# Ledger of designs, part 6: miniprotein binders against q9lnl0

Target 1, 290 residues: q9lnl0
Amino acid sequence: QLRHGFYEGTCPPAESIVGRVVFNHWDRNRTVTAALLRMQFHDCVVKGCDASLLIDPTTERPSEKSVGRNAGVRGFEIIDEAKKELELVCPKTVSCADIVTIATRDSIALAGGPKFKVRTGRRDGLRSNPSDVKLLGPTVSVATSIKAFKSIGFNVSTMVALIGGGHTVGVAHCSLFQDRIKDPKMDSKLRAKLKKSCRGPNDPSVFMDQNTPFRVDNEIYRQMIQQRAILRIDDNLIRDGSTRSIVSDFAYNNKLFKESFAEAMQKMGEIGVLTGDSGEIRTNCRAFNN
Key: E = the ipSAE of ESMFold2; O = the ipSAE of OpenDDE; V2 = 0.75 times the mean of E and O plus 0.25 times the DockQ between their complexes.

## First folded at step 3 (miniprotein)

Design r12a
Fold by ESMFold2-Fast, scan of step 3:
Structure r12a (fold): chain B 290 residues (1-290), chain A 87 residues (1-87)
Amino acid sequence: as target 1 above (290 residues)
Amino acid sequence: STEVKQKILELAWKILELAEDYGDPELLKLAFEVYQALLRFKETGNPEYLQEIANKVDQLARHMGDPEVTRLADQIHELVNKLQERS
């Protein structure tokens, strides 16, 4: 039931409203793209793209936001703003799950990444349980990553595009890459810089892409080849025989990376979606109806 | 017509792609504003957005100084004029 132009008859301004809200936030803060990429990925790989991640916990009812891996997810106010405006013009029509997908697509374009169409018609989920959250850590092996992505229907090439592509923008906190700082195979000049940056209190962060931290491009794969990957999960991609050639292909062909990343993002946005009569159309993205 | 609107949308996407190739975030912002104005026109049919598109496309062409961007701007102006004549 997902299709291009799903809202053409029911809410014609749906995509332009989302895009304008995203643009206004991005114009004030270039890190919006990193925030929305992480939000969509963390939502979609946990019981499908159903906006379960957006549900706020209460004192008696935890949600996916209660999990430590989701503590750094941000940008919820962007989704809220788009939803508020959409509810004024098209009551109970546009799902929060579709807003996340459209917002992420537009934020990628703003950051210089691929421009692509998304199908819409998602409905919002009716559960958000901490126990459902199973996400890859920053140090996992390629074999672990392959198994995880295969379990949700993705091949090795799509996995490399999503892991690396998702890390072309954004930051990593120093606690997540202490193993890399201690690794003599890491570029020595970068390692020295990171040791200095990570001396501060409160777990400082660094850009995952040291050269183009606000641009969705193939630079992260070039960094991997140069022994400059910040996270072990990224560094592992260039070192493992299953992924090495794919990393090289992306590192030397930005057009190929952008095409592969666009296809990967379209596919990711369609994982386990609810359509038709399943789920609901929330009026508040942070709370279930009733 | 819907065909003319679709062609304008395709040209707007090409402008976004070229702006990205320049690596200038301010030019990318301007290109995205052109795309947004086009979407609003496609959704509303309101001719005020046609003038907004024309103005922003001219700004982008001046900033980039790229012959290909200038050519795309000219094509957008031609399509905008066709839409105005048919309304």
Scores: ipSAE 0.013, ipTM 0.542, lowest interface PAE 7.9, mean pLDDT 87

Design r23a
Fold by ESMFold2-Fast, scan of step 3:
Structure r23a (fold): chain B 290 residues (1-290), chain A 87 residues (1-87)
Amino acid sequence: as target 1 above (290 residues)
Amino acid sequence: STEVKQKIDELANKIHELAQDYGDPELQELANLVRWALDFFKETGNPEYLQLIANYVDLLARHMGDPEVTRLADQIHELVNKLQERS
C-alpha cells in the first residue's frame, strides 16, 4: 500500500537524496522538468507506474524503449544517479518507480509549478514489452482522449490538467503538427513563424508553450484560447464543448490550474502500482534483477 | 556592419556547438533558433530578429548554466545592441 512517509523507517533520506540530484540536474538544464514529466506519463499509462519504461533492450529482448513513441524519452541518467546514491545509503530499499515519481514531483516545483506530497511504496515491474505501449497521438479527438483517460480512472477536468500541464514545457517535432500549420484557424502570425521553423532538415522541434517554455504555469491554456496551441490535441480542448469551460477556468486562474495539476499528478503516479510482495526492488533501474 | 554580423555568427556557432555537446535536444533547438534568427536578420535586415537573438541567448545562458555559454551570450548581446543602435 502506498503511504506518505513509506521510507521513514527504512531510508529516511530517500526523498532528500532524489530532490538534491534532481535540483543539480535542473540547475544546469531547465528542460529536465519536461523530460521527467514525459518519462513519468509514458511509464504510468503503460501497465502502471512500475518503471517498466526504464528497462534497456538487449539483442535478445526488446523493451518499451524499442518503440518509436519512446525514442524522445530522456533523463534516464538522472534516475540512475539518484538510484546509485540510494543504493549506497539504503541497499535494495527504494524502487526505481518511486524515484521517477519523486523526481518528477520535485522538477515540477523547481519549474514554478505546484508543490505537493506523493505517497510512496511502489515496486518495480518484471515486464517491459513493446506491445504494451499504447499512447495517445497528437491529433486525437477530445472524445478519444476522454475515453482513454476514463479507462485509467481520470475525469475530464483531470485530463485537461494533465494534457495542458504536460505541454506547458517541452517541444514537439514539426512532423507531429503539420495539420496545425495547414489549419487557417491557427493564429496567422504563429502559423507563419512555424512554417519557417519547420523548413529545416531532420524534423526540427518547437516549444509547445511559445511564451513560457520552461515554466509549469497556466500559459498553455491562454494560448489555446488565442488559437496558438501547437498540437491538435491541445487545440481540440478549447474547441470541444465538454472541455472548453475547463480550459477557460485554468487560463484565468493559475492557482486553480496548479491545484488541479498537483491532484492530477498525484493520481497519475498511483496508476496500477505494484506494492507489498509484487514486483521487485531493482538494483539497476535499467535492468531486471537476474 | 559586416564585421559585427560576422562576429555574432562566430559566437552563435560556438554556442550551438556547446549546446550540441551538452546533449539536450530542447537546448539544441534553442541554439538552432539563435542561428535561424541571425540568418533571417541577414536576409531581411529587420531589427526584430536582433531582439529574438538576444532573448534566445539569454535563455541558453540561464538554462545551460555553463559560464562559457554565459560569456558568449553576453558578447552576442553587446554586439546585437551595437547593431540596434545603428539601425
Scores: ipSAE 0.000, ipTM 0.137, lowest interface PAE 20.5, mean pLDDT 86

Design r23b
Fold by ESMFold2-Fast, scan of step 3:
Structure r23b (fold): chain B 290 residues (1-290), chain A 87 residues (1-87)
Amino acid sequence: as target 1 above (290 residues)
Amino acid sequence: STEVKQKIDELANKIHELAQDYGDPELQLLANFVRLALDWFKLTGNPEYLQLIANYVDQLARHMGDPEVTRLADQIHELVNKLQERS
């Protein structure tokens, strides 16, 4: 079972070591929070939070990294550094899956988001299969999103917190929001700015939160209300009757957003986890032990 | 050959540095995959990893739009072809 303080007896410095490694990377590069949020989400919604995403492809076996939707996932070196140090002080003790969860939690706090506790005791998966990767795209409808999140145990409010909250930091490539640039409902000044930013053949990126791109705060929901959402999936949240009031609540109450996002992140980190004798404790987060 | 592997290593490092300077985290990940595929090729000798290197480098060249990266990608293709001919 997952519990608070899982490593208190077996590796007391576990969370401190992860937090320090994350801080050192974040201090040099504020985009670390966006990277780790994307990593944890892509891991957890595919066969549970079992660090299957971290597995490198081999000669005989492709991995989840082989799927195009995961080409943009980054921050693996942060997980590697934390794991290397943890193996020196506590051999074969702290799972890669727990490192991802702790690292993401700490990166949220560093970016001004909520501070919250996570339960630990995850074990690492023994499979990383490209065909298991099923992820929502940037243009999906609210109905499709509600169905997808419900299938993994999340209500509508939690979905709004995760979709919007995950986009308070980070970038989107121009190819992902051409439908928004052509949408007359988008704020006209922002639309003109994006048309200029998206010129050229190299698929440039823009910040999803135009005002506070490095802070985990409720500004993304305020941008939605102002018709300034970059991605269609975010814009859909303010337009749909089932989510509109939730967007409004978060936009006008940052404390409520932070509390809801913390709860959502705790629940997401507990999807389909392996505990007890299931899975393994990898010695290298990028490879199975055998 | 050792010389050809060393040259691919040098080109991969240059591409990695250019991806870092570009500042796009998604392209940085592709540069990391080039490095990982090279390391796996050194460990296994399997030419399939050379094909992965070529594929990742092509993606970097197209998305970065940097003529230096395009030139480095072309050089990697030439070296990959030379190594495959020797396998």
Scores: ipSAE 0.000, ipTM 0.113, lowest interface PAE 20.7, mean pLDDT 85

Design r34a
Fold by ESMFold2-Fast, scan of step 3:
Structure r34a (fold): chain B 290 residues (1-290), chain A 87 residues (1-87)
Amino acid sequence: as target 1 above (290 residues)
Amino acid sequence: STEVKQKIDELANKIHELAQDYGDPELQKLANEVRQALDRFKETGNPEYLLEIAWKVLQLAEHMGDPEVLRLAFQIYELVLKLQERS
């Protein structure tokens, strides 16, 4: 079972080692927080937080990385570095799934988001199948999102905290929001700016939060209110009666957003986890032990 | 080497001073434990004591939340790993 201080007796420096590796990467590249948030979300909503997302495909064996929706997931080298150091000091002790959760938690704090504790004791999964990948797209309705999040134990408020909070950092490629650029309800000055930015080859990207793109704060909800949401899924949150008041609450109260996001991230990190004797402790996060 | 021991001693002194500046008795206790482990390393030359130091220093840095203390902890930890690898 998950608990605080799970590694106190078996690997006392576990969280500190992960935090140091994450800080080193984040100090050189502020986009690390966005990368790790996406990684944890994509892992946890597919068969639970079992690090199945980390498994590399082979010519004979596809993995979750083979799915198009996961093509943009990055930061695997950060997890690898933390795992390599942990294996040197505490062999076969700290799961890749725990490393992902701790790394994401620390990257949020580095980006000015909430600082919070996580329980550990996850074990790594024994499967990574493309067919298991079921992820929400950037244009889904609020009703579809509510149903999906409810199926994994989240209420509407937690859903709004996760969707918006996850988008307060990071980028979206122009191909994902062409419907928004053509929407006259989008802020006209931002629309003009995005039309210019999205000209040209190689599917350019833009920050999802135009004001504080490297900070985990409530600014994304303020952008929603101002008709400046980049993705349709975010814009839908301010337009739908079931989520509108929650967006407003977060937009006008950063402390409330941070508390709600911390709670949501703690709960997300505990979805469908393997503990005890289930799964394994991988020695290489990108490959099953056998 | 003597240079490695001198560098670690300097980092330990800086951590001790920072812990005292924060005025936290628990952090001061942990800083003293780091110094004791460093003394045992100097006396024996056994890198296992450096590993204990690295663990305590990383935990202290994380608890304080100070990026500079964490950066200082990195130097000790990386030196310990290099000594254990002995390439």
Scores: ipSAE 0.000, ipTM 0.210, lowest interface PAE 16.0, mean pLDDT 84

Design r41a
Fold by ESMFold2-Fast, scan of step 3:
Structure r41a (fold): chain B 290 residues (1-290), chain A 87 residues (1-87)
Amino acid sequence: as target 1 above (290 residues)
Amino acid sequence: STEVKQLIDWLANFIHLLAQDYGDPELQKLANEVRQALDRFKETGNPEYLQEIANKVDQLARHMGDPEVTELADYIHLLVNLLQERS
């Protein structure tokens, strides 16, 4: 069962080791927060937070990394470094799944987002199949998002906090928002700027948050209100009656956004977790123990 | 101005990482050239130095096929664009 202080008796320095490793990487590279947010989300919504995403494909067997939607997931070396240190001081004790959750939590705080506690006690999964990867696209309707998030236990408010909050940092490639560039409802000055930016070869990127691209704050919701959301899935939140008031609340109250985002991240980190005797404690986050 | 200073610091860090992660003498030389251009921008405020940085990272992105280096180069390019808007 997940609990606060799970490792207090078995590996007391577990969270501090992860936190130090994450800080060292983030201090040199502010994109670490965006990378870890994407990693945890892609792991947790596919068969639960069981670190299945971390498994490398082999000659005989593809893994979730083999799916195109996961080609851009980064930060595996951060998880590896934390795991290597933890195995030296506490062999076969701290799961890769817990490392991902702790690392993401700490990276959010470093980027100015909320500070919050997470429960631990996850165990690592024994499966990583390409066919299990089902992720929402950047153009889906609010109705589709509500249905998908409800299926994994999210209410509407928590969904809005997670979708928008997850996009406060990071980039989107131009191929993901061509529908927005053609949309006259997008802020006209921004639309013209994006048309120019997206003319280059190799699918150029733009910041999803045009003002505070390295800070986890409520700015993305302010941009939604200003018709400046880059992705259709974000723009849809301000246009739909079931989410509009929530977007407004977050846009005008950063404290409320941070509290709601913390709750969303805690909830996300507990999706479909393996505990007790289920799964395993990997010695290498990229490979099963057998 | 505080935010402009922060962006310049992040740009310097990304350029440093690009050089160190590969240990390649050519990348070290490129990183030094980009750092010098950034220093000249800080001293003069002349946007031509930001264009010099952008041109050099574009060359790197075309030359190298490593996805991590390509992503780091993309972030450097985006920061240069942001600095041009805020400066």
Scores: ipSAE 0.011, ipTM 0.438, lowest interface PAE 9.2, mean pLDDT 85

Design tp2e
Fold by ESMFold2-Fast, scan of step 3:
Structure tp2e (fold): chain B 290 residues (1-290), chain A 84 residues (1-84)
Amino acid sequence: as target 1 above (290 residues)
Amino acid sequence: SAEELYEKGFELWLQGKFEEALKIFDEVLKRDPNHVDALYMKAFALLYLGRYDEAKETLQRAVEINPEDPEAREYLEYVKLLLK
């Protein structure tokens, strides 16, 4: 069962070690928060928060990393460093799945987002199959998103907090928002700027939050209202009647957004978790024990 | 194998070698016409190259193979918008 203070008796410094490793990486590179948010989301929505995403492919066994939609996931070395330190202090005790959840939570706080507690006690999965990877694309309609998030236990408000909150930091590649730069309803000055930015080689990227790209705050929702959303899925949230009022509430109330995002992140981190005797405690987050 | 070819194509795509990646994904699809990941990566390479009609046909095939996949349907609608 997940609980607060799961490691208090078995590895008391567990959360502080993860926090220090995350801080050291974030201090040198503010994009760490975006990397860890994407990593946790891609892990949790595929067979639960069981660190299946972290498994490296082998010649005989592909993994979730083999899927093109996971090509942009990064930050694995941060999880590796935390795990290496934890194995020295507390051998075979702290799961990779818990490290991902703790690291993401701490990176959110570092980026000015909410501070919140997480329950721990996750165990690592024994499966990482490309066929299990089902992710929503950047053009997904609100109706499709509502159905997908409902299937994993989320209501509309929590969905808006997760989608928008996850996009308060990070980048989007130009190939995935060509429909937006062709859309005359998009802010004309931003549209012109994006056309210039997207002329570069190898599918350049732009920040999804044009004002505070390194802060977890409600600015992305203000940009949705201003017709400045980079991705269609974000623009759809302000255009669709079922989500419009929630976007407006978050845009005008940063405290409400932070509280809602914290609760959404806690709930997301508990999807399909393995506890007790299920799964394993990996010694190497990138490989099954045997 | 089709799987080994897919990984080769995927690496080329990550390197920005979209034309070369397309050739490999086409070879994957000759061996396994229902390889949905190869269809997605081929479509993304075609989108980058501005070959929207071919991307549309590729994504229509992905929808046929996995009609309950919302991602395939949404990318197909995306390409339809680019063709307007």
Scores: ipSAE 0.005, ipTM 0.274, lowest interface PAE 12.1, mean pLDDT 85

## First folded at step 4 (miniprotein)

Design cE3 (at its last look DockQ between E and O 0.03; V2 from the best seeds 0.00; counts 0 for: pae E 17.7 > 1.5, other shape alone 8.987 > 2.5, placed apart)
Fold by ESMFold2, look of step 4:
Structure cE3 (fold): chain B 290 residues (1-290), chain A 88 residues (1-88)
Amino acid sequence: as target 1 above (290 residues)
Amino acid sequence: SDPAEILRKHREELVERLSDSVLDELLDYLLEKGVLTELEYEWIKSEPTREYKARFLLLILLLEGPEAAKLFLEALEETDPELYEELM
């Protein structure tokens, strides 16, 4: 079972090693937080937090990475570096799933987000199939999103915290929000700016949080209230009666948002985990053990 | 006791209890002693909350090793002797 400090006896430096690796990457590239948030979400909502997303495809065997909605997931080298160091100090001890969880927590704190404890003891999954990947696009209705989040155990408040919290950092490609550029309800100044930004080739991208794109904070909810949300799903959160009051609460209370986001991230990190003698401890996060 | 073990054992308590003024003094001392690089000092100082400044400082100290932890504890004894005594 998961517990706090799972590695205290078997690999005492485990969390410190992960923290240093994450810090070193983050100080050179502040987009690490967005990368790790997306990595953990895409891993956890697809058959649980078992690091199945990390498995590389081969010419004979596709993996979750083979699915288009995972094509933009990055930061795997951060996990590899932490795993390499952990294997030198504590061979075959710290799971890749736990590394992802710890790394994401630490990257959130580095970006000014909440601190929170995570329980550890996850083991690594034994399958990674493209057919398991069921990720929602950015134009789904709030009702469809509520249904999807409920199916993995999340209430509406948790959903709003995860959607906004996951979008307070990072970028969206212009192809994903063409409907927003055409929406007369969108803030007219931002809409004009985006039309110009999106004229380039190769599907340009913009920050989803136009004001604080490298910080985990409640600014995305303020942007939603001002009709400045980039993605349709984010704009829908302020328009829909089932989510509007939650958006407002987070927009006016950063502490409430940070507490809610921390709780939501803790819950997400425990979806469908393998523990005890289930799964394995991979020696290479990109491949199943032989 | 091992200085690094003391920091590991009390990491979360230190994050909670290091005051702004004590933290500023510790950062200046550790920069002067070469425990922190100028970049690390600036990054810690730029963090918007005292709690996260303390968390980043402690992460760096634990990565540097026992000598860094020892210097930190020596500085803590001078800057906040009450907290130092309670941890020891």
Scores: ipSAE 0.000, ipTM 0.120, lowest interface PAE 17.7, mean pLDDT 88
Fold by OpenDDE base, look of step 4:
Order: C-alpha cells, then structure tokens, then sequence
Structure cE3 (fold): chain B 290 residues (1-290), chain A 88 residues (1-88)
C-alpha cells in the first residue's frame, strides 16, 4: 500500500530529514546525485526496491554488495546518516528502502532535474543474495534492453528516459567502454580524449555526460546524436530505429525529457516493493534486524 | 535571537521539566526561520509526548548548530533527567 504522505501520521519529518541529509552531502559533493541514482537502480532492478543492496556482507553470508557490478556503488553513508537521524525521532518507522527512494528524488532535484513526488510505504527485504544480481551490461543491444525493461513494467520511452537520465550524471570506468574507443563511428575528437584519459592506471573513470556531468538534463541525448555517447548502450539508442526518435525528442526537448525521467524514476522506485507487514523496518540499513 | 539565546533566556523558567514556554518559543523561531515546515510545526505542537517533541527538537538543533543542541541537552539533564536519559 504505497501512498503519498505515508509517514504523515507516524513520522511527519521523515522526508524533511532525508532531504536535509541529502542536501548537506550534495552541497559538499555534487556526485551524490549520480551515486544515489545508481544505488537505487541497482537495488530496484534486483528483486525490487527493498534496500537489499545496502546489506553488508559478513563472514558468514555474502550480500548483493559482494558482486563486482556493485563494487562502485556509493552513497551508503548518506543513507546511514539519514537512518540514524530518523531512528532518533521515529524509531523503527521509516524503511531503508523509502530512505533510498526519497534521497534519490531529492538529489535529482538538487541537480536541476525534475521535481516529483514519490509514494512511500516500502518495507525492507529479508534477502540479499549475490546470485540474484543480474544487471545489463553497458554493451547490451537495444532489443535486449527493451525486453528486460518491459519485464519490469517499462515502455520504450521510459526506458530511454531512465537510461539517459541515469547517465546524464556520473562516471563510467574505462573498462566499460573499450569498444567505443575502438569504434570508428565515435566522434574522433572525443575518442582521442578518452584514449588519453584511459591510459592511466587503475581503470580511470570519465564522465558519461561530457558537458554537464553534474546536472540532470537532456544533454546526454544531444551527445548521443553527436556520436559522443560513451557507453555502447547509449550509442545504440540513437542508432536503433525503435529508440532513435525518442532520443531525438529528448535531445531537443528538455521538458519532455524531465517529465519522462520523472515518470521513469517513479516507476523504478516501485518495482517489486514490499508493503504492509512484509519484510521489516531495519534499524541499521546495512544489516538485517536478526 | 537564535535557539541558544532562547534557551538561555528561559533558563530560569526551567524547573522540573523543560517548560512548554521554551519549547513553544523555539518552535516558533524555527518556523519563522523556515527550519520547520508548517506540518512539522503543527505535528510537534500537537504531539502529546514530551519525549517525541524533545527528540525532534534535538535533531533540528543539532542540524542548526552544536551550541543550541548542547544547551538543550544541558537543560534537559538538569531539569528532566529521565527524559535526558531517554534521548541519550
């Protein structure tokens, strides 16, 4: 039973507290938006938005966090801080899953993205299993992507909005786009730049959005049109006939993108959620209650 | 005035418990400064438990600065040790 204002009766300051924490971190580090977006995505697409990603592995039991694909996920300290504050005023009330959802929303808005409401009432899951982690790679075909997103309730438009929107901020490791560096169709100037950047040790990272890496906007789609997409999937979006028109529309209409991205984010945040008496309210987002 | 000033001002009024007067003035100040939303303000004002009020206020004060929070805790420790222990 997700609803707007779920905590109005139990923890009225819930969203404000999360917002304050997010702002404080964002103000010091603009990469927070990218971090939280990735966190929410990696959580939601793996057995739903149940904060399973937040569970730390133990000697006795691994977690989703143990998987290599999740190694670069950041922002856990933000969630922890928010949870700590919430537990002071509303003990055992606000789920970690909701904190992630609210935090991500607020972070998007801070980065110039759309402001949207989220329904709350999520419960935290009781499972965090590495074997459940099945994420699409950066070189996946559009057809495969469409199929995958369809299975979780996304249409093509919202898929494009989510992929691009997620990539309009943040970085990609060089190892993820070696195919693009070798792609003769990639913008030659960018290719050269990336080659230089990627010469460094320890798998350097580059901004996926080369122009406005800290802003949630439609710039990523413009770059796609310009053959300046970093990840193969992003380049595929502009090349594939099923998504090309959507990319174009977003590239030329930031308002449309923002609206679509807001919708996508709302949908994503509601994937496979636990409600009611299902799951638990964790007191520590990094560990199950028992 | 800031929250610390409010707490200092009402120090003499604090006897066995943190006075409602101090809490109200703090809440009013926080609302005026936009630290509290109307919803939060009304909720706190209507909350029957002093514990809940104090917990929320402490959180807000901590976010605003350490001095006010310290004064608040000191006042609680002196005037309402039971509540202080519950918050700590």
Amino acid sequence: as target 1 above (290 residues)
Amino acid sequence: SDPAEILRKHREELVERLSDSVLDELLDYLLEKGVLTELEYEWIKSEPTREYKARFLLLILLLEGPEAAKLFLEALEETDPELYEELM
Scores: ipSAE 0.133, ipTM 0.641, lowest interface PAE 1.9, mean pLDDT 93
ESMFold2 (binder alone), look of step 4: mean pLDDT 87; pTM 0.844

Design cE4 (at its last look DockQ between E and O 0.01; V2 from the best seeds 0.00; counts 0 for: pae E 21.9 > 1.5, placed apart)
Fold by OpenDDE base, look of step 4:
Structure cE4 (fold): chain B 290 residues (1-290), chain A 88 residues (1-88)
Amino acid sequence: as target 1 above (290 residues)
Amino acid sequence: SDPAEILRKHREELVERLSDSVLDELLDYLLEKGVLTELEYEWIKSLPTREYKARFLLMILLLEGPEAAKLFLEALEETDPELYEELM
């Protein structure tokens, strides 16, 4: 079972090691926060937080990484480095799943987001199957989103916190928001800017949060109110009566957002986890032990 | 003669042979030189075993780079010249 301080008796420096590695990468590249957030999300919502996303495909066996929706996930080198150091200090002790959880937490804090504790004791899964990857698209309705998040234990508030919080950093490819560029309700100035940006080849990316793209804050919700949401789902949150008030509350209360986001992150990190003797502790996060 | 490479090469030997007394002196020196933060210093000192202290210290040194490794080796030469000579 998950608990705070799971590694106190087996690997006391575990979280510090992860934190140090994360900091070193973050200090050189502020996009680390966005990368790790997406990594954890894409892992957790697909058959739980079991580090299945980290498995590299082989000629003999595909993995979740083989799916197009995961093609843009980054930060694997951070996890690898942390795992390498952990294996030297505490061999075969800290799971890749826990590394992802701890690393993401730390990266959020570095980006000005909430500081929160995470329970540890996750084990790594033994399955990484492309067919398991079922992610919501960027144009999904709020109703569909609510239903999906409810199925994994999220209420509407935590859903809004997670979606917006996850988008307060990072980028979106132009292909993901073509509908917004054509939306007459979108801020005209932003629409024009995006049209220009998206003229480039190879599916350019833009920041979802146009004002503070490297900071985990409530700014994205303010932009939603201003009709400046990039992704349709974000725009839908402010338009839908079931989520509008929540967006508004977050927009005007950063403290509330941060608290809600912390809660959302904690919940997300505990979706479908393996504990005890289930799964394994991988020595290489990119490959099963067998 | 990259200091970091020396640490990597002899990492397990260092973990095995660094005494608590030597580690304490090294930690103090590295704190003074700014290689370690106060938080890192206190954290290492709080670790339950000599082995953990040594492993964590070496991890930090290797992550920080060749200058940190150099400072460590300088301190080691002063605190445990016998071990230093064996590594060189």
Scores: ipSAE 0.023, ipTM 0.423, lowest interface PAE 4.4, mean pLDDT 94
Fold by ESMFold2, look of step 4:
Parts: structure tokens; C-alpha cells; sequence
Structure cE4 (fold): chain B 290 residues (1-290), chain A 88 residues (1-88)
């Protein structure tokens, strides 16, 4: 059973330890928020928030990390550092799934996003299979997105908060938005800038939020309205009648966006969780206990 | 220079310069001509700012294509001839 303050009796410093580790990394590298947002989303939508994404592949056994859509997920060392400290203070107590949840919440606040509480008590999963990975690509239709988010319990408003809010920080590689560069309906000055930026070798990247790339705020929705969204999935939100009014509401009202994003993140962090006697508490987040 | 290209080229100027009264007249005309559905018309009128109304209207026009853009320019000539002449 998930509850607020799950570790108050068994590991009182748990949340403060995670918070300090996250702050130290964020202070040195502001891209931590984007990394942790992506990590939690990719973990939670693949068989629930059980830290299955964290398992390293071996030569004889691939993992979720072996799938291309997860190749860009980073920040695992932040989770490792928090786990190392927690194991010294409270051995075998704080799950890796809870560390990811707490770390992501804290990184959002550091980047200027909402502060919100999360429930804890998650346990770690016992499987990590490449075949389980079913993640939305950057060019899917709004209808496909709505169906996918409904299947994990989210309405359209929550979906728009998660898609845009998850892209208010971070980068996209040029290979992911070539269709946007070719789209004459995209803001012409940005198109020209992107064509130049994308000429380099090694699949260059650009910030998804052109104005506030290191802050969790509603600016991405303002960019969508101006036809400056980098990814097709984001541009679709302003172009589709089922989502455009929600985009407008968030673009106009940063407080509404932040409240909606906080609620959406709380709900996402509770997808398919293992509690009680299910799963395990890993001692090393990269490997199953045995 | 087709009508849609004119709108794309001058999008930011149109958003900046279309007044509330001109926007209201444009919306009524475009609804009458079938460019806007009743749902789109009501939704645009409910938007919180003039700037958002203009941006969403222009987005719809650009998605519809040259005929919608032509009808917009015809209405603009009647409602704001100075702005119309500058776009031409």
C-alpha cells in the first residue's frame, strides 16, 4: 500500500538523502531534470513503476535498456548514488522505484516546476524484457496518444500536461523531427534555424523549449501556439480539435499548468506499482537480487 | 504569392495588429462561409486573449488552404483596408 511518509519509521532520512543527491547533481548539471523525467516516464509506462528500466543487460540476457527508444535514457548514476547512501543507513529498505519517484519530484522543483508530495512504498520488479517496451514515437497522432494514455488510466487533459510538461525541458535529436523541418506550416524563421543546426555530424540535438529550456514551465505550450514545436507529437496537440483548447488553457495560465502537471506526475508515479510482499527491494538498482 | 503564403509570411504581424473588433467580424464572416465550424467559432470566441484568438484563427486558415486564406483576405479588405494593403 502506497502512503505518504512510508519510510518515516524504517528510514527517516530517506527522502532527504535522495533530495540531497539530486540537488548536488542538478547544481552541476541542469539537464538532470530532463533525464529523470524521461527515466520515470519510460519506467512507469512499461509494466508499471517498478524500476524495471534500471536493470542492466548482460551478454546472455537483454533488458529494457536494450531497446532503441530507451537508448537515450540517462541519469542512472544519480539513482545509484542515492541507493548507495540509503543502503549504508537503511539496508534493504528503500526501493529503487521509490528513489526514481522521489528524485524526479525533487528535480522538477529545482527546475522551477511545481512542488508536490508523492506517496511511497513501491517495490522493485523482477523482470525487464525488451518485448515489454511499447513507447509512443514522436510522430504519433493525437488519437493514438489518447488511446495509449487511456489504457493506463489518463484522460486527455492529463495527457496534454504530461506530453508538453515532459518536453518543457530537454533536447530532441535532428533525426526525430525531419518531418517538421520539411513542414511549410512550421514557423519559417525557426525552420531555417533548425536546417542550419541539423547540418552537423552525429545527429545534432536542439532544445525542445526554445525559450526556457532548463525550466519546467508552460512556455512549451506558448511555442506550440506559435507553430514552433520541435516534435510532431507536440505540434499535433495545437492542431487537433480534441486537445487545442487544453494547450491554450495551459499557455495562458502557468499556475493551471503547474497544478495539472503535478497531479499528472503523481498519477503516473502510481501506475502498476508493486507493494506489500510483491517484488523485492534491490540492493543494487542495476541488477535483480539473488 | 498565393493567399496561404501571404498569411504564413505575415503571421506575426497579423497576430500583433488584428484588433478585437476586426477579429469578431472576421470570425462571423468565416463562419458564414463555412471555413469555421460552429464548434471552432465558439471555441475561438471563448479564448482568453485577442492574441490567442488571432493565432488559432490563422492556424485553422493555414490548415484549410488557399481558399480559406483567400476568404480571410477578402474579409480583411473590408474590415481593415490599411492592414490589407500592407500585406499586398
Amino acid sequence: as target 1 above (290 residues)
Amino acid sequence: SDPAEILRKHREELVERLSDSVLDELLDYLLEKGVLTELEYEWIKSLPTREYKARFLLMILLLEGPEAAKLFLEALEETDPELYEELM
Scores: ipSAE 0.000, ipTM 0.128, lowest interface PAE 21.9, mean pLDDT 88
ESMFold2 (binder alone), look of step 4: mean pLDDT 88; pTM 0.864

